# Ledger of designs, part 7: VH-VL binders against Rho GTPase-activating protein gacX (gacX)

Target 1, 188 residues: Rho GTPase-activating protein gacX (gacX), of Dictyostelium discoideum (Social amoeba) (q54j98r51to238)
Amino acid sequence: STVEEVNIPLFLHNGFKYIIQHGLGIEGIFRIAGTKDKVKQLQMQLDKGENIDYDASKVDPVDLADLMKIYFRELPDCLLQSDQYDHFISLLTLDRLGQIQKLRELVSSLRPENREMLKQLIWFLGRIAVNSTTNKMSEENLGLVWGPNLLWKGGKAVSTTDMMELMAGAGKIKLIVTLLIEEQEHVF
Below, E stands for the ipSAE of ESMFold2; O stands for the ipSAE of OpenDDE; V2 stands for 0.75 times the mean of E and O plus 0.25 times the DockQ between their complexes.

## First folded at step 1 (VH-VL)

Design r5 (framework fv_ragifilimab; at its last look DockQ between E and O 0.04; V2 from the best seeds 0.00; counts 0 for: pae E 16.5 > 2, off the site)
Fold by ESMFold2, look of step 14:
Structure r5 (fold): chain C 188 residues (1-188), chain A 120 residues (1-120), chain B 113 residues (1-113)
Amino acid sequence: as target 1 above (188 residues)
Amino acid sequence: QVQLVQSGAEVKKPGASVKVSCKGSGYTFTDYYMYWVRQAPGQGLEWIGVINPNSGGTTYNQKFKDRATMTVDKSISTAYMELSRLRSDDTAVYYCARDYGSWKEPFDYWGQGTLVTVSS
Amino acid sequence: DIVMTQSPDSLAVSLGERATINCKSSQSVLYSSNNKNYLTWYQQKPGQPPKLLIYWASTRESGVPDRFSGSGSGTDFTLTISSLQAEDVAVYHCQQYYSDPYTFGQGTKLEIK
């Protein structure tokens, strides 16, 4: 769901806020799997259009973290846009300054709704990474777990088998997402 | 094991309301959605709506939205469906059914059904 | 809403013969993320609630006899009873659980010739 005062789905806006309030100290947040039954319950609430009251339901931030990854994985096209896959991968051949400059170009060319969602997600991941001394989720660790949820090569519907094949290239996508988090003030 | 036990049959006049209960046992009541489905005599099954027993959140079939109210009392593991402004074509067996969601099977357990007869 | 259409509305089949019931959805019920068809078949005998026979279009619920099988994908599905028994006289319903609201076919009444 979206409203005029937010530029991303309401469940993400409220979810980012909730995890910042309750989840920044959780070791392995986004890496540790949630409870399958609870994650599915949250997904069903989202699919039915409910505004989820995370505080009233005492939602485990780890379960919500899994729901967020599922949401991005299930977008009609990946957030970074599958037709840009080779352009994103190719930036890794550049020195760091060139990578930042190219990344800014690629991000600025995204659909406006994708760019805004990416900006808010990357800001949120940065808040997690600032607390990495307690939660152990550095920019690189977040890049590893988020990479396959944000960018894949197109050509056919994404399946479990296709996700496994994309994970074989995940090291490069990890570096791109790591760079987004580390250099967000220069990219957005 | 898992059991859904519904309230007994009701006879109502047109214009009245009926409230059917469904008590769940043998499982964690708040971990499963509760659906309400009805079946008029000689007719197919028709969903009324679904309630999340944890949040109380509901989604109704548009046909029933103005007349149906689903609630839960999670302290006694009981769901309720109230249908108001009854008409003769509301005569049906009303079922509750639980559903974990889309991960395996829907409606793995059904209540025994509650016959509601609306006649003048 | 996804509309579910069964055919035929009623069917008479001799004992020991094959019965075939079809179900068509107005939209695909195949969920691409897990490659599962979210379609069920229920058996309903007089005076009883529906009983789950088959989920994921083709997976038999535990305790359901081998003579019941489901097939199909996407929008077109079939329930087959390979050798009709007297206790199989019932109304059969298909249902999608791909998206809310979950919707049912109108039912198919199966009788013995």
Scores: ipSAE 0.000, ipTM 0.423, lowest interface PAE 16.5, mean pLDDT 85
Fold by ESMFold2-Fast, scan of step 1:
Structure r5 (fold): chain C 188 residues (1-188), chain A 120 residues (1-120), chain B 113 residues (1-113)
Amino acid sequence: as target 1 above (188 residues)
Amino acid sequence: QVQLVQSGAEVKKPGASVKVSCKGSGYTFTDYYMYWVRQAPGQGLEWIGVINPNSGGTTYNQKFKDRATMTVDKSISTAYMELSRLRSDDTAVYYCARDYGSWKEPFDYWGQGTLVTVSS
Amino acid sequence: DIVMTQSPDSLAVSLGERATINCKSSQSVLYSSNNKNYLTWYQQKPGQPPKLLIYWASTRESGVPDRFSGSGSGTDFTLTISSLQAEDVAVYHCQQYYSDPYTFGQGTKLEIK
C-alpha cells in the first residue's frame, strides 16, 4: 500500500490532488486567507455530506487551502493528539538526532488512523515546500501556519490564562511541525 | 483505443507565436490531466506545464510561465499550448501527454509530437 | 530544481547480452514513509514519443517484458535489460516526479553491436 491509497476522507484525498494541480504556484498558499463566504459555503457542503467536485465547481485553491486548515482545527481532538502534547514539546530539548528519534517514536505511538492521516498530510506539505521558490512557503512557514491546527494542549486549568505560556507553546509547535516536514524521510 | 493526436509541423519566424493542438479520443477527456513536454533536437525532455481539461486550471514550469498559455476546448476534446515570442532555441518537438493525477505513473499515453521550427 | 544525469550518453550491446543504464538525481527522490522512489523510466524509439516502462523506480508498467528491470534508491538508479532484443534499440530517459518542475535526464542511446 502507498501514500496515494484512499485511507483518509475523500475530501482531503481529492483536495491534496487539487492543490498540487492548481495551487503549487500560488504565493502564500495556506498563509493568505480565502474569501470568507466561499470557504463557508464549501464547509457547509461538507457538513451536509456532499461530495464536492472541486474542478467542476471551479474552486479557488486558496479557499480549499483554508477549508483544509479549518477541517484539522475543528477535529474533536488535534491530529497529533492532545495527550501527546507534553511529549512533543519536550523533544525540543534534545539535539537534532535525538529529536528525529523521539519524533519517530511519538508518531509510531499515534492511533493508526491519525498516523496515516498525518503521514499523507506531511508528505503533501513537503510537496508544497519543495516549490517554495515560487510559492514562498518554506517548511518553517508551513510549520507556522499549520502548527496551531495540528497540535494543541488539552485538559487546561481555566482559572488563570497565561498568555506567555500560550505564546511559547505556539513557537515550539511551529518547530515540531517544521521538523516533521524537514525530516519526514527519517520519521515515517 | 486511447489516442492523443497532435497538429502538424510548424515553421515560424523569431518573435512569432505558435499554437499546438492535442485531440484526445478513446477515453473521457475530462478525467485526465494534460501535460505539455518538449524535446529539442538531440536533447532531453523538458516539462512546460499541465492543464486540467475539466476546470481549465493550469500550472506552468517557471521557465515558460510568461510565454506559454495552455487552454482546452472540452466540446471537441482538444487541448492547446501556445508559445509566444519564439526564439531559435524554441525549435523542438512538442508533446502532449496525459496523466491520471496519480503519483504512481505520471505519463501513460503521449501524442505523436509536433515539430516546431523557429528560423529566419 | 532536481537535476537528472544519465550515464553513459550512448552504449552498444550485442543481442542477448545485458545492457545497463544509470541515472543520478541531485537530490533524493525517496519518500521514506512509503519507501517509494519517485522515478520513472521511458523508452523512446526513433520518430516516436516516449513510452512508460517503469515507475516507482522498480515497478514495471503493464505489458513491459520481464527483461526490463529498475533498481536503486534515493539518488542512484539503474535500468537493466537482461537479454537485449532488436526491438530494444531506443533512447532511454529517466524522470523524477518527486518535485515540481518534473525533470528528465539527458537520455541514453542504446544501439546493437
Scores: ipSAE 0.005, ipTM 0.435, lowest interface PAE 15.2, mean pLDDT 83
Fold by OpenDDE, look of step 14:
Structure r5 (fold): chain C 188 residues (1-188), chain A 120 residues (1-120), chain B 113 residues (1-113)
Amino acid sequence: as target 1 above (188 residues)
Amino acid sequence: QVQLVQSGAEVKKPGASVKVSCKGSGYTFTDYYMYWVRQAPGQGLEWIGVINPNSGGTTYNQKFKDRATMTVDKSISTAYMELSRLRSDDTAVYYCARDYGSWKEPFDYWGQGTLVTVSS
Amino acid sequence: DIVMTQSPDSLAVSLGERATINCKSSQSVLYSSNNKNYLTWYQQKPGQPPKLLIYWASTRESGVPDRFSGSGSGTDFTLTISSLQAEDVAVYHCQQYYSDPYTFGQGTKLEIK
């Protein structure tokens, strides 16, 4: 699959491209914490409605990776939609084929913008996972890191201040996101 | 060109049901949510619900949860909204409107509206 | 639900004069990550569906005259018509799409004085 520029925010589109170009070989990409001040600076640029100039700014891919996670975490609702939380969790009781079928159904039920964003995000994470021998970020590792940023139960991101609640389902969410990355050709 | 064409005006008795259709053309029908909104005479716009034409998933305004049913026929790019147990205060123009989501222009195209009159 | 409140309910303005319509949301509709306000203005003429005028609080839809402008952030928004024209007589609606359900103001009827 290919990244389509038209259907996702420019920040993510350009960010995916930039990390693919400059971050694929970075060990622990998305796992290693960026520089707090640099990430904050990037966020401030977005908050001001400014576009990040990747060529001129020479942004550290690790910082950008953190910014991406923050972006999804701060959405009004999680990308996988909190109202679908229990349905996603329920697929873990199914066999592999059943899980894939259930994921197809759930993904298709997402809002169009969420479905498209998810499709391109999972594609992007798949590209990172292909280089796991170098960057040490397998599908499972990416699922672990991204899970809590993509799915949470109840409320909006603003009201989800309890990290313990996020952690309680982290193991299950990890499996779901891992499966999305591994089986994306059969889900999307 | 994108168009949403709705069915014609309806006159119903209290207690009856009405089913309004909305046919989309000029775009991929399954890529956009279809919202249903109504407007009573001289009043503001009120959200009824939303349907995902691709999956058939729906969300209803709590006010209409027990009376409204939204469906789609993907083969003819048509959305339907049925309202049962009609009351006089259901008299309104009912609109369909497409929405791609929060990252795109919301409600960029509307149907022409369908007047539903409920009277004894 | 986010409640949208417009003011005034009705407004009469002379031709060529400035018209101002306000819209207040019960909660902020500003998304900090992209600094966009999820607020839309519609124009509705008699017998017609609403027509999109402004989105993201201040961006004019294609084909909308320059005399229309949207401003504001967070919870307070304003639609301004710099010089009222005869064809501008309509009901104007604000709407938030920050969170479901998308809710509308009660509408403002704009007439020529």
Scores: ipSAE 0.038, ipTM 0.563, lowest interface PAE 4.0, mean pLDDT 89
ESMFold2 (binder alone), look of step 14: mean pLDDT 92; pTM 0.924

Design r6 (framework fv_ragifilimab; at its last look DockQ between E and O 0.08; V2 from the best seeds 0.00; counts 0 for: pae E 13.7 > 2, off the site)
Fold by ESMFold2-Fast, scan of step 1:
Structure r6 (fold): chain C 188 residues (1-188), chain A 120 residues (1-120), chain B 113 residues (1-113)
Amino acid sequence: as target 1 above (188 residues)
Amino acid sequence: QVQLVQSGAEVKKPGASVKVSCKGSGYTFTGYYMYWVRQAPGQGLEWIGVINPDSGDTTYNQKFKDRATMTVDKSISTAYMELSRLRSDDTAVYYCARSYEDYGWAFDIWGQGTLVTVSS
Amino acid sequence: DIVMTQSPDSLAVSLGERATINCKSSQSVLYSSDNKNYLTWYQQKPGQPPKLLIYWASTRESGVPDRFSGSGSGTDFTLTISSLQAEDVAVYHCQQYYSTPLTFGQGTKLEIK
């Protein structure tokens, strides 16, 4: 193959495993907030090139969950690529097979590293949703909390308390991410 | 050993409803989309709709949207297609079929068909 | 919607000879992102449901004899049976799954001459 191999950050790979082992039973995982000071400490550790010590089992899964959302939110451009924003939103006007076809097309058009990271993330979120009877995080709930961290207009995520923007944008983005989780076997 | 088994033939009067069942066996029922297709005597195939057996989400051909209802009962690996307000031109063999992305969304396994006759 | 047109409506071919069936779509069924044609061929014998023969326009389903082949791209597709056998007498249908509503050709009836 002449294409570069796609790799995801080690902390994400290990973090997905850690949350599957220790976080699947936590009600509201990814919805409830972690401790700001602890999350900042973990973020600073990663910024210095240090590894998180998962073997010590000292990491709170809720803090790690927040760190993961922050990681995606603080990317220079969103994982789903801001240049695809309108295309992702427009698929909601299509019927089901049209939505799957368009999702497959858009996912295939992503940079290979983004596509692989998305595939791994969506698989992980599907694992969480399977335990929704205990953790209360359905595909729709995960779409709601993860959506704003994966897809936004322009070059960077915006933090806002504007309820009009939140309601208009979050609803559509929620449906897109929900669809990715529900139809992942047909999209990737 | 993968198979789809449909309910038996039905004879209905115009204005009645019919509900056809399709039981899957030998595979993970929720892992494959379920499609409904019909074929009037001596005519071609016509797509009715598709259902995700895991979520229950449906997409209908607009021609049938107002009269067709697709549902699933995961506990018995069975899909249903109900067609209401039947007309004589609804006389056809109704098929269920499954598809999976690896087969290019093609219908790899079909039910044996259910003949629905609508006559006054 | 995408209209699928087959030709001929019926065809009579002698045993051992080549049979060729054509299928045209009113718009391209070639998906740009994966470079695949969303076109399928089915074989239907009297009293039986259709049987999957070829998917992705040219990929033969497992268990289908190698005398069956599919070719074409975009809007023009062909199903070829290189050496007709008695059991090949059937109606052949093409189908697109590029967009909804899913649509089929009118069918081509293949008979022995």
Scores: ipSAE 0.000, ipTM 0.460, lowest interface PAE 17.9, mean pLDDT 84
Fold by OpenDDE, look of step 14:
Structure r6 (fold): chain C 188 residues (1-188), chain A 120 residues (1-120), chain B 113 residues (1-113)
Amino acid sequence: as target 1 above (188 residues)
Amino acid sequence: QVQLVQSGAEVKKPGASVKVSCKGSGYTFTGYYMYWVRQAPGQGLEWIGVINPDSGDTTYNQKFKDRATMTVDKSISTAYMELSRLRSDDTAVYYCARSYEDYGWAFDIWGQGTLVTVSS
Amino acid sequence: DIVMTQSPDSLAVSLGERATINCKSSQSVLYSSDNKNYLTWYQQKPGQPPKLLIYWASTRESGVPDRFSGSGSGTDFTLTISSLQAEDVAVYHCQQYYSTPLTFGQGTKLEIK
């Protein structure tokens, strides 16, 4: 990792490194489902406050990838903060430059811990995307996979059962996360 | 059936204001961006602005920023575009259009158009 | 602002023949990061709103006949109707959505020869 200061959970920090080292060339990384039991085991370890021993455990990068998605999905609030949902979605009304500027503003307004995690995650995803020729995970594909895990509406929206709304939301979130990965050098 | 239905034709005098409505049906209104475009007689299309029906956030063409106001009433799935200080060159058919969500600013559904005539 | 210029202004083509409409942008509408052209084609018949035909320069909208195709990249784009049909008589518009303000070409009127 090129990040100077480790201000994110250790398993994410080490996990990013591990996947870059051992999973960068895996076709469909983050798309392919891990082994259910193994992912569960890893999750249990984390829930108990235990560290994943990558050397001893020989963790499968695909399992670890799933664990990462689960981690963000199970946060009390989404990484991009549900109270900022509408603001993020609204940037899609802007042109590319406007979107970048808006993202910069929104990202800077995030809680410091969320901003740091986002920064490192997007960096990490960018590294994966660079190898899309091999792993077939472009910025868009990563945006599609990671979008729902990073941004959702807060509260019980009665209309959350509306498939059209869910599909529209999913598409928009995909675009936002894709843009974050593509333009990370201008956003962070 | 997904459709956008606009208000009827308007005749206004110079200096007046006009407010055009656009009602969406057959889809989740707040899930799609609403764009406004006009077309003068025998001329091309001109973009006015866009609004997010959910958040109310707007982006205007600078040409209209001081005269155009886009709003929405989510409760009735209706978007509004008001243009003030009308002049003769504002005579046009005004359209609302929905964006194709996955592809940005491609307009896949259009209203039938509202003719606004400005004459003394 | 990106200026869109269509050519020709009007075109007459015989039934069953190929129709070609060109659109040029004053600036490139190709985004290097995603390698997509932010260019759309619309069909507009008299008294009707525009209808989406092509987006991303070459992707055909659902329900649009196969005879319609879009090509080009950067600043030069082409809408092609491989075999003109009677129902294809209309004004065709190109649009860029690369940057705001969104801008359209002046339109091309296509008639039967």
Scores: ipSAE 0.000, ipTM 0.522, lowest interface PAE 11.4, mean pLDDT 90
Fold by ESMFold2, look of step 14:
Structure r6 (fold): chain C 188 residues (1-188), chain A 120 residues (1-120), chain B 113 residues (1-113)
Amino acid sequence: as target 1 above (188 residues)
Amino acid sequence: QVQLVQSGAEVKKPGASVKVSCKGSGYTFTGYYMYWVRQAPGQGLEWIGVINPDSGDTTYNQKFKDRATMTVDKSISTAYMELSRLRSDDTAVYYCARSYEDYGWAFDIWGQGTLVTVSS
Amino acid sequence: DIVMTQSPDSLAVSLGERATINCKSSQSVLYSSDNKNYLTWYQQKPGQPPKLLIYWASTRESGVPDRFSGSGSGTDFTLTISSLQAEDVAVYHCQQYYSTPLTFGQGTKLEIK
């Protein structure tokens, strides 16, 4: 589906579809690195405003996966919104039911554009996870590789103390993204 | 100069509770996560949980979630860990520890330990 | 949970000789985003708390003698003491901080022959 006013960038929308069609069986997708030069070439096409025909170009889904991660990491603020970092981390102090309820509240409070992009991304990651017997990318593995691309506390101006907190929280961010994938039907 | 000083040894009966204190000095107490770890005699180390002393937010090892409670009193730079419904296999030295900020999450400063003995 | 397994459980090494302690994690502790191994080594002498020796698998803590070194990546890690001294008699622990719950190896007791 092509529209002028999609809620998410067209390269992501079409990229999700392409990976669902061609990449669900790739062992380690999103974990294994793409080819540096090919990923850079794709970035340059996007920066120029060019449409990428993934099928015609036979784009390697692993290269596209790297491009997606780069896109989220380079956002001016993280998708989950850095001012919500402590609120997201704090939900881990609750039992499972409370975590789901708090997560629904936090997601509902995101800016609408971020919430819609998150919903589509998490749906897409769920499609990868249901094929984990083949691709080895469980909800937890996806949470691990996607966590640092979706939530950070301090943007570029991070104190040494904030950096220690972020690094000590790597496993916590993994759990939050894992919970988003596992419980998306209750969260969105 | 940076120190973590813990409360003294305790002897408890099964079913009781114990509350161990850990006072930090020589650094900004609220700037570092506080971790609790235990070690049974002659055994390895086991992580109990972590508290953010600024916010009071906690994360527990699931093994201890229903029995352990971590709190802080910021005004006296002191963290507490309470373990309830004690069993004989809870006999251990209980440590508090903090992360060294240049190294991230490695525990660079440890308290001296608090021996908790649970015996009938 | 990530299980950390040390080997051997104990060893005896002659003064001045090389000691080698291994640690294996049940899954990789290499974080792809920063390309660092989230693994720490501690030294623990009798009646004392653990003391930090090595962090990020291979970086020696300040004040630790250079005879201590760490190596390995992913799931397999090694602590090496190049020339054993009398004061090195201790239990050595590895610990992962890749994810919660934080977990430790069972410890390796090092003695002088």
Scores: ipSAE 0.000, ipTM 0.456, lowest interface PAE 13.7, mean pLDDT 85
ESMFold2 (binder alone), look of step 14: mean pLDDT 93; pTM 0.949

Design r7 (framework fv_ragifilimab)
Fold by ESMFold2-Fast, scan of step 1:
Structure r7 (fold): chain C 188 residues (1-188), chain A 121 residues (1-121), chain B 113 residues (1-113)
Amino acid sequence: as target 1 above (188 residues)
Amino acid sequence: QVQLVQSGAEVKKPGASVKVSCKGSGYTFTDYYMYWVRQAPGQGLEWIGVINPSGGDTTYNQKFKDRATMTVDKSISTAYMELSRLRSDDTAVYYCARGTYDFWEGYMDVWGQGTLVTVSS
Amino acid sequence: DIVMTQSPDSLAVSLGERATINCKSSQSVLYSSNNKNYLTWYQQKPGQPPKLLIYWASTRESGVPDRFSGSGSGTDFTLTISSLQAEDVAVYHCQQYYSTPLTFGQGTKLEIK
């Protein structure tokens, strides 16, 4: 009763499975926008603690993909932790092997809950990237789209203006997330 | 059909606070970010901040962070911006404006009529 | 902060003639991954709020006449009114959405000669 297991929210686990079953072939998955009203309806259901049956509800994978990005963007602090921002950015000055080693060290220093969630998210993104010939979402494209949702400075909830600020430095954040996807077997 | 209606003009003394309201209609209030912008007489536009009506999360222009507070009341589709410790150079027309909810698209497409706030002794 | 500079501060143009307003950003507002310029143009008539004319540097807002066009990329942008009408007399503002704080140009006052 006092033992806690490190796991991820059920809706993320189910969401990953749903996108893998229905979304791998969608060109621009995570890049193309969903329908705002449908994404908000899904968000409201999850906020109420409802367990959504995505298959029964015939949820559009693009709408679910947007909701998943919104979930990470709206965390009180980014998944990679704002207190690690400078350390993540600085690894880009190293060569590839140095980047992998430093990235492993930084990931190991994350809170266990964040590390487990990141591990499962990055595995999921790797599954999407394997199908990039069809869906056009390479590791780099996923790094670009997901980067601003996973790493920001300041520890505040992300807004439209915060996202635009991150986009001004997007190249560095893109490379960090791209590295996580490409080198995940050496990092986790 | 989409419109933003703001509260009426205010006259305040230096050191006082002012709270401006902005009521949205003709759209789903929580689907769009709400921006606040001001314009001093004969001057350009200056951004104050933005609020996400769905969660109440805010981002402020650093210039206003210590004095501005943005809030929403979803039940009446109304956003508020309160500015404290007013100075004479806070005299301006204050606007609310809605922006897109999608972080890849963030332009302000509908604006309120403006609220003139005059700060004088 | 990204500084937005408009030129000229004011101009007078005869009815039916072309009006050209320039806007320069101190840093690029082009996001290469989506190839969008995070730049908007607003029209503001005396005593009225700003009205969105152009977003993404060159996309006309619904209901805006074809005589209004936006062009440019990166740091240099232009708003063109191909054939000035009486109702076009206003102050025009450019604005960037690329980074916080959101910033506006100082405005360009357009008048009839």
Scores: ipSAE 0.000, ipTM 0.461, lowest interface PAE 15.6, mean pLDDT 84

Design r8 (framework fv_ragifilimab)
Fold by ESMFold2-Fast, scan of step 1:
Structure r8 (fold): chain C 188 residues (1-188), chain A 122 residues (1-122), chain B 113 residues (1-113)
Amino acid sequence: as target 1 above (188 residues)
Amino acid sequence: QVQLVQSGAEVKKPGASVKVSCKGSGYTFTGYYMYWVRQAPGQGLEWIGVINPNSGDTTYNQKFKDRATMTVDKSISTAYMELSRLRSDDTAVYYCATSPYEYWDSGAFDIWGQGTLVTVSS
Amino acid sequence: DIVMTQSPDSLAVSLGERATINCKSSQSVLDSSNNKNYLTWYQQKPGQPPKLLIYWASTRESGVPDRFSGSGSGTDFTLTISSLQAEDVAVYHCQQYYSTPYTFGQGTKLEIK
């Protein structure tokens, strides 16, 4: 699996391994919130460029899971690229085979660094979903909680938008990420 | 089989509160929005609001915002809609609805509860 | 709020004849970015919840007979039953989901002539 190869930030590579080792059995992993103070402490270490020894620090996998979502959410541009937002949303109008084909094309058009990071993240999320009978995090649940952290329309500023418009957008993004997890062998 | 099962009929006095439940089964409860709609006898449908069962976030029709409260208990896959300060014109069948298939992004309601008749009379 | 108006309020049609129900929105429910009309049609029989017939203005729900069709775009929409059957006696409702609050038409009661 590509997560064994260091092609992404070391923090993420080691974090994926740590959660697979210690977090696969945690019900609601990535859904349940971590402790804000502990998550902030970990984020400060990441911001300093420090290598975090998760085992020595006895990091709670739930806190690390929250940090990972925050990391992607706070990127200057989303991993799936805001300039591809309309293209990703529009693929939902196609049938399943058309969705897979278009998704493969869009993923192939991403910047190489983004594509590699996405590939390893989606592989990791697939590993979580395989254990869903225990952790209750199916592909759909992971798509729901991860979607907003991976794809947004240009800019971080929130305009005058009501809750339903935000929820509708989140739902469409959820399907895209769910499809990435379910069909990753045909997309990457 | 996807199914929504609601609580039974209620008779209330003006000024009272009513809390209607809606239990989902056959799908991932936290993966899809839950909507509430009512219908007064012989009248059209009226949208009350929507709740995201995963986050608990709600959007209310402004008409009901001050009296309606939507909540979820994820552990039993059940949504609730409470309406306070009841008036006689709140007499209606109250429905929960969801869209767990390909329609979820359309806002169309393809799965409905059986309805709960709430009668408000002195 | 988007106001939905149906016409007629009631309609009587003979078995095997065409039934036509209209729905108008006070503003466009067409999203130009995805080219979809955020309009649905429901069928409701006495004592039952509404049943989804058509979504995206013209897409038939799985299991809905071919005699039901939806048409229109923007603000003017039509539900057509090409050959009325006895089981089609019901109240029909249109709904927009373009913006909150979601709103419904007043309903059209369809009965046998």
Scores: ipSAE 0.000, ipTM 0.445, lowest interface PAE 17.7, mean pLDDT 83

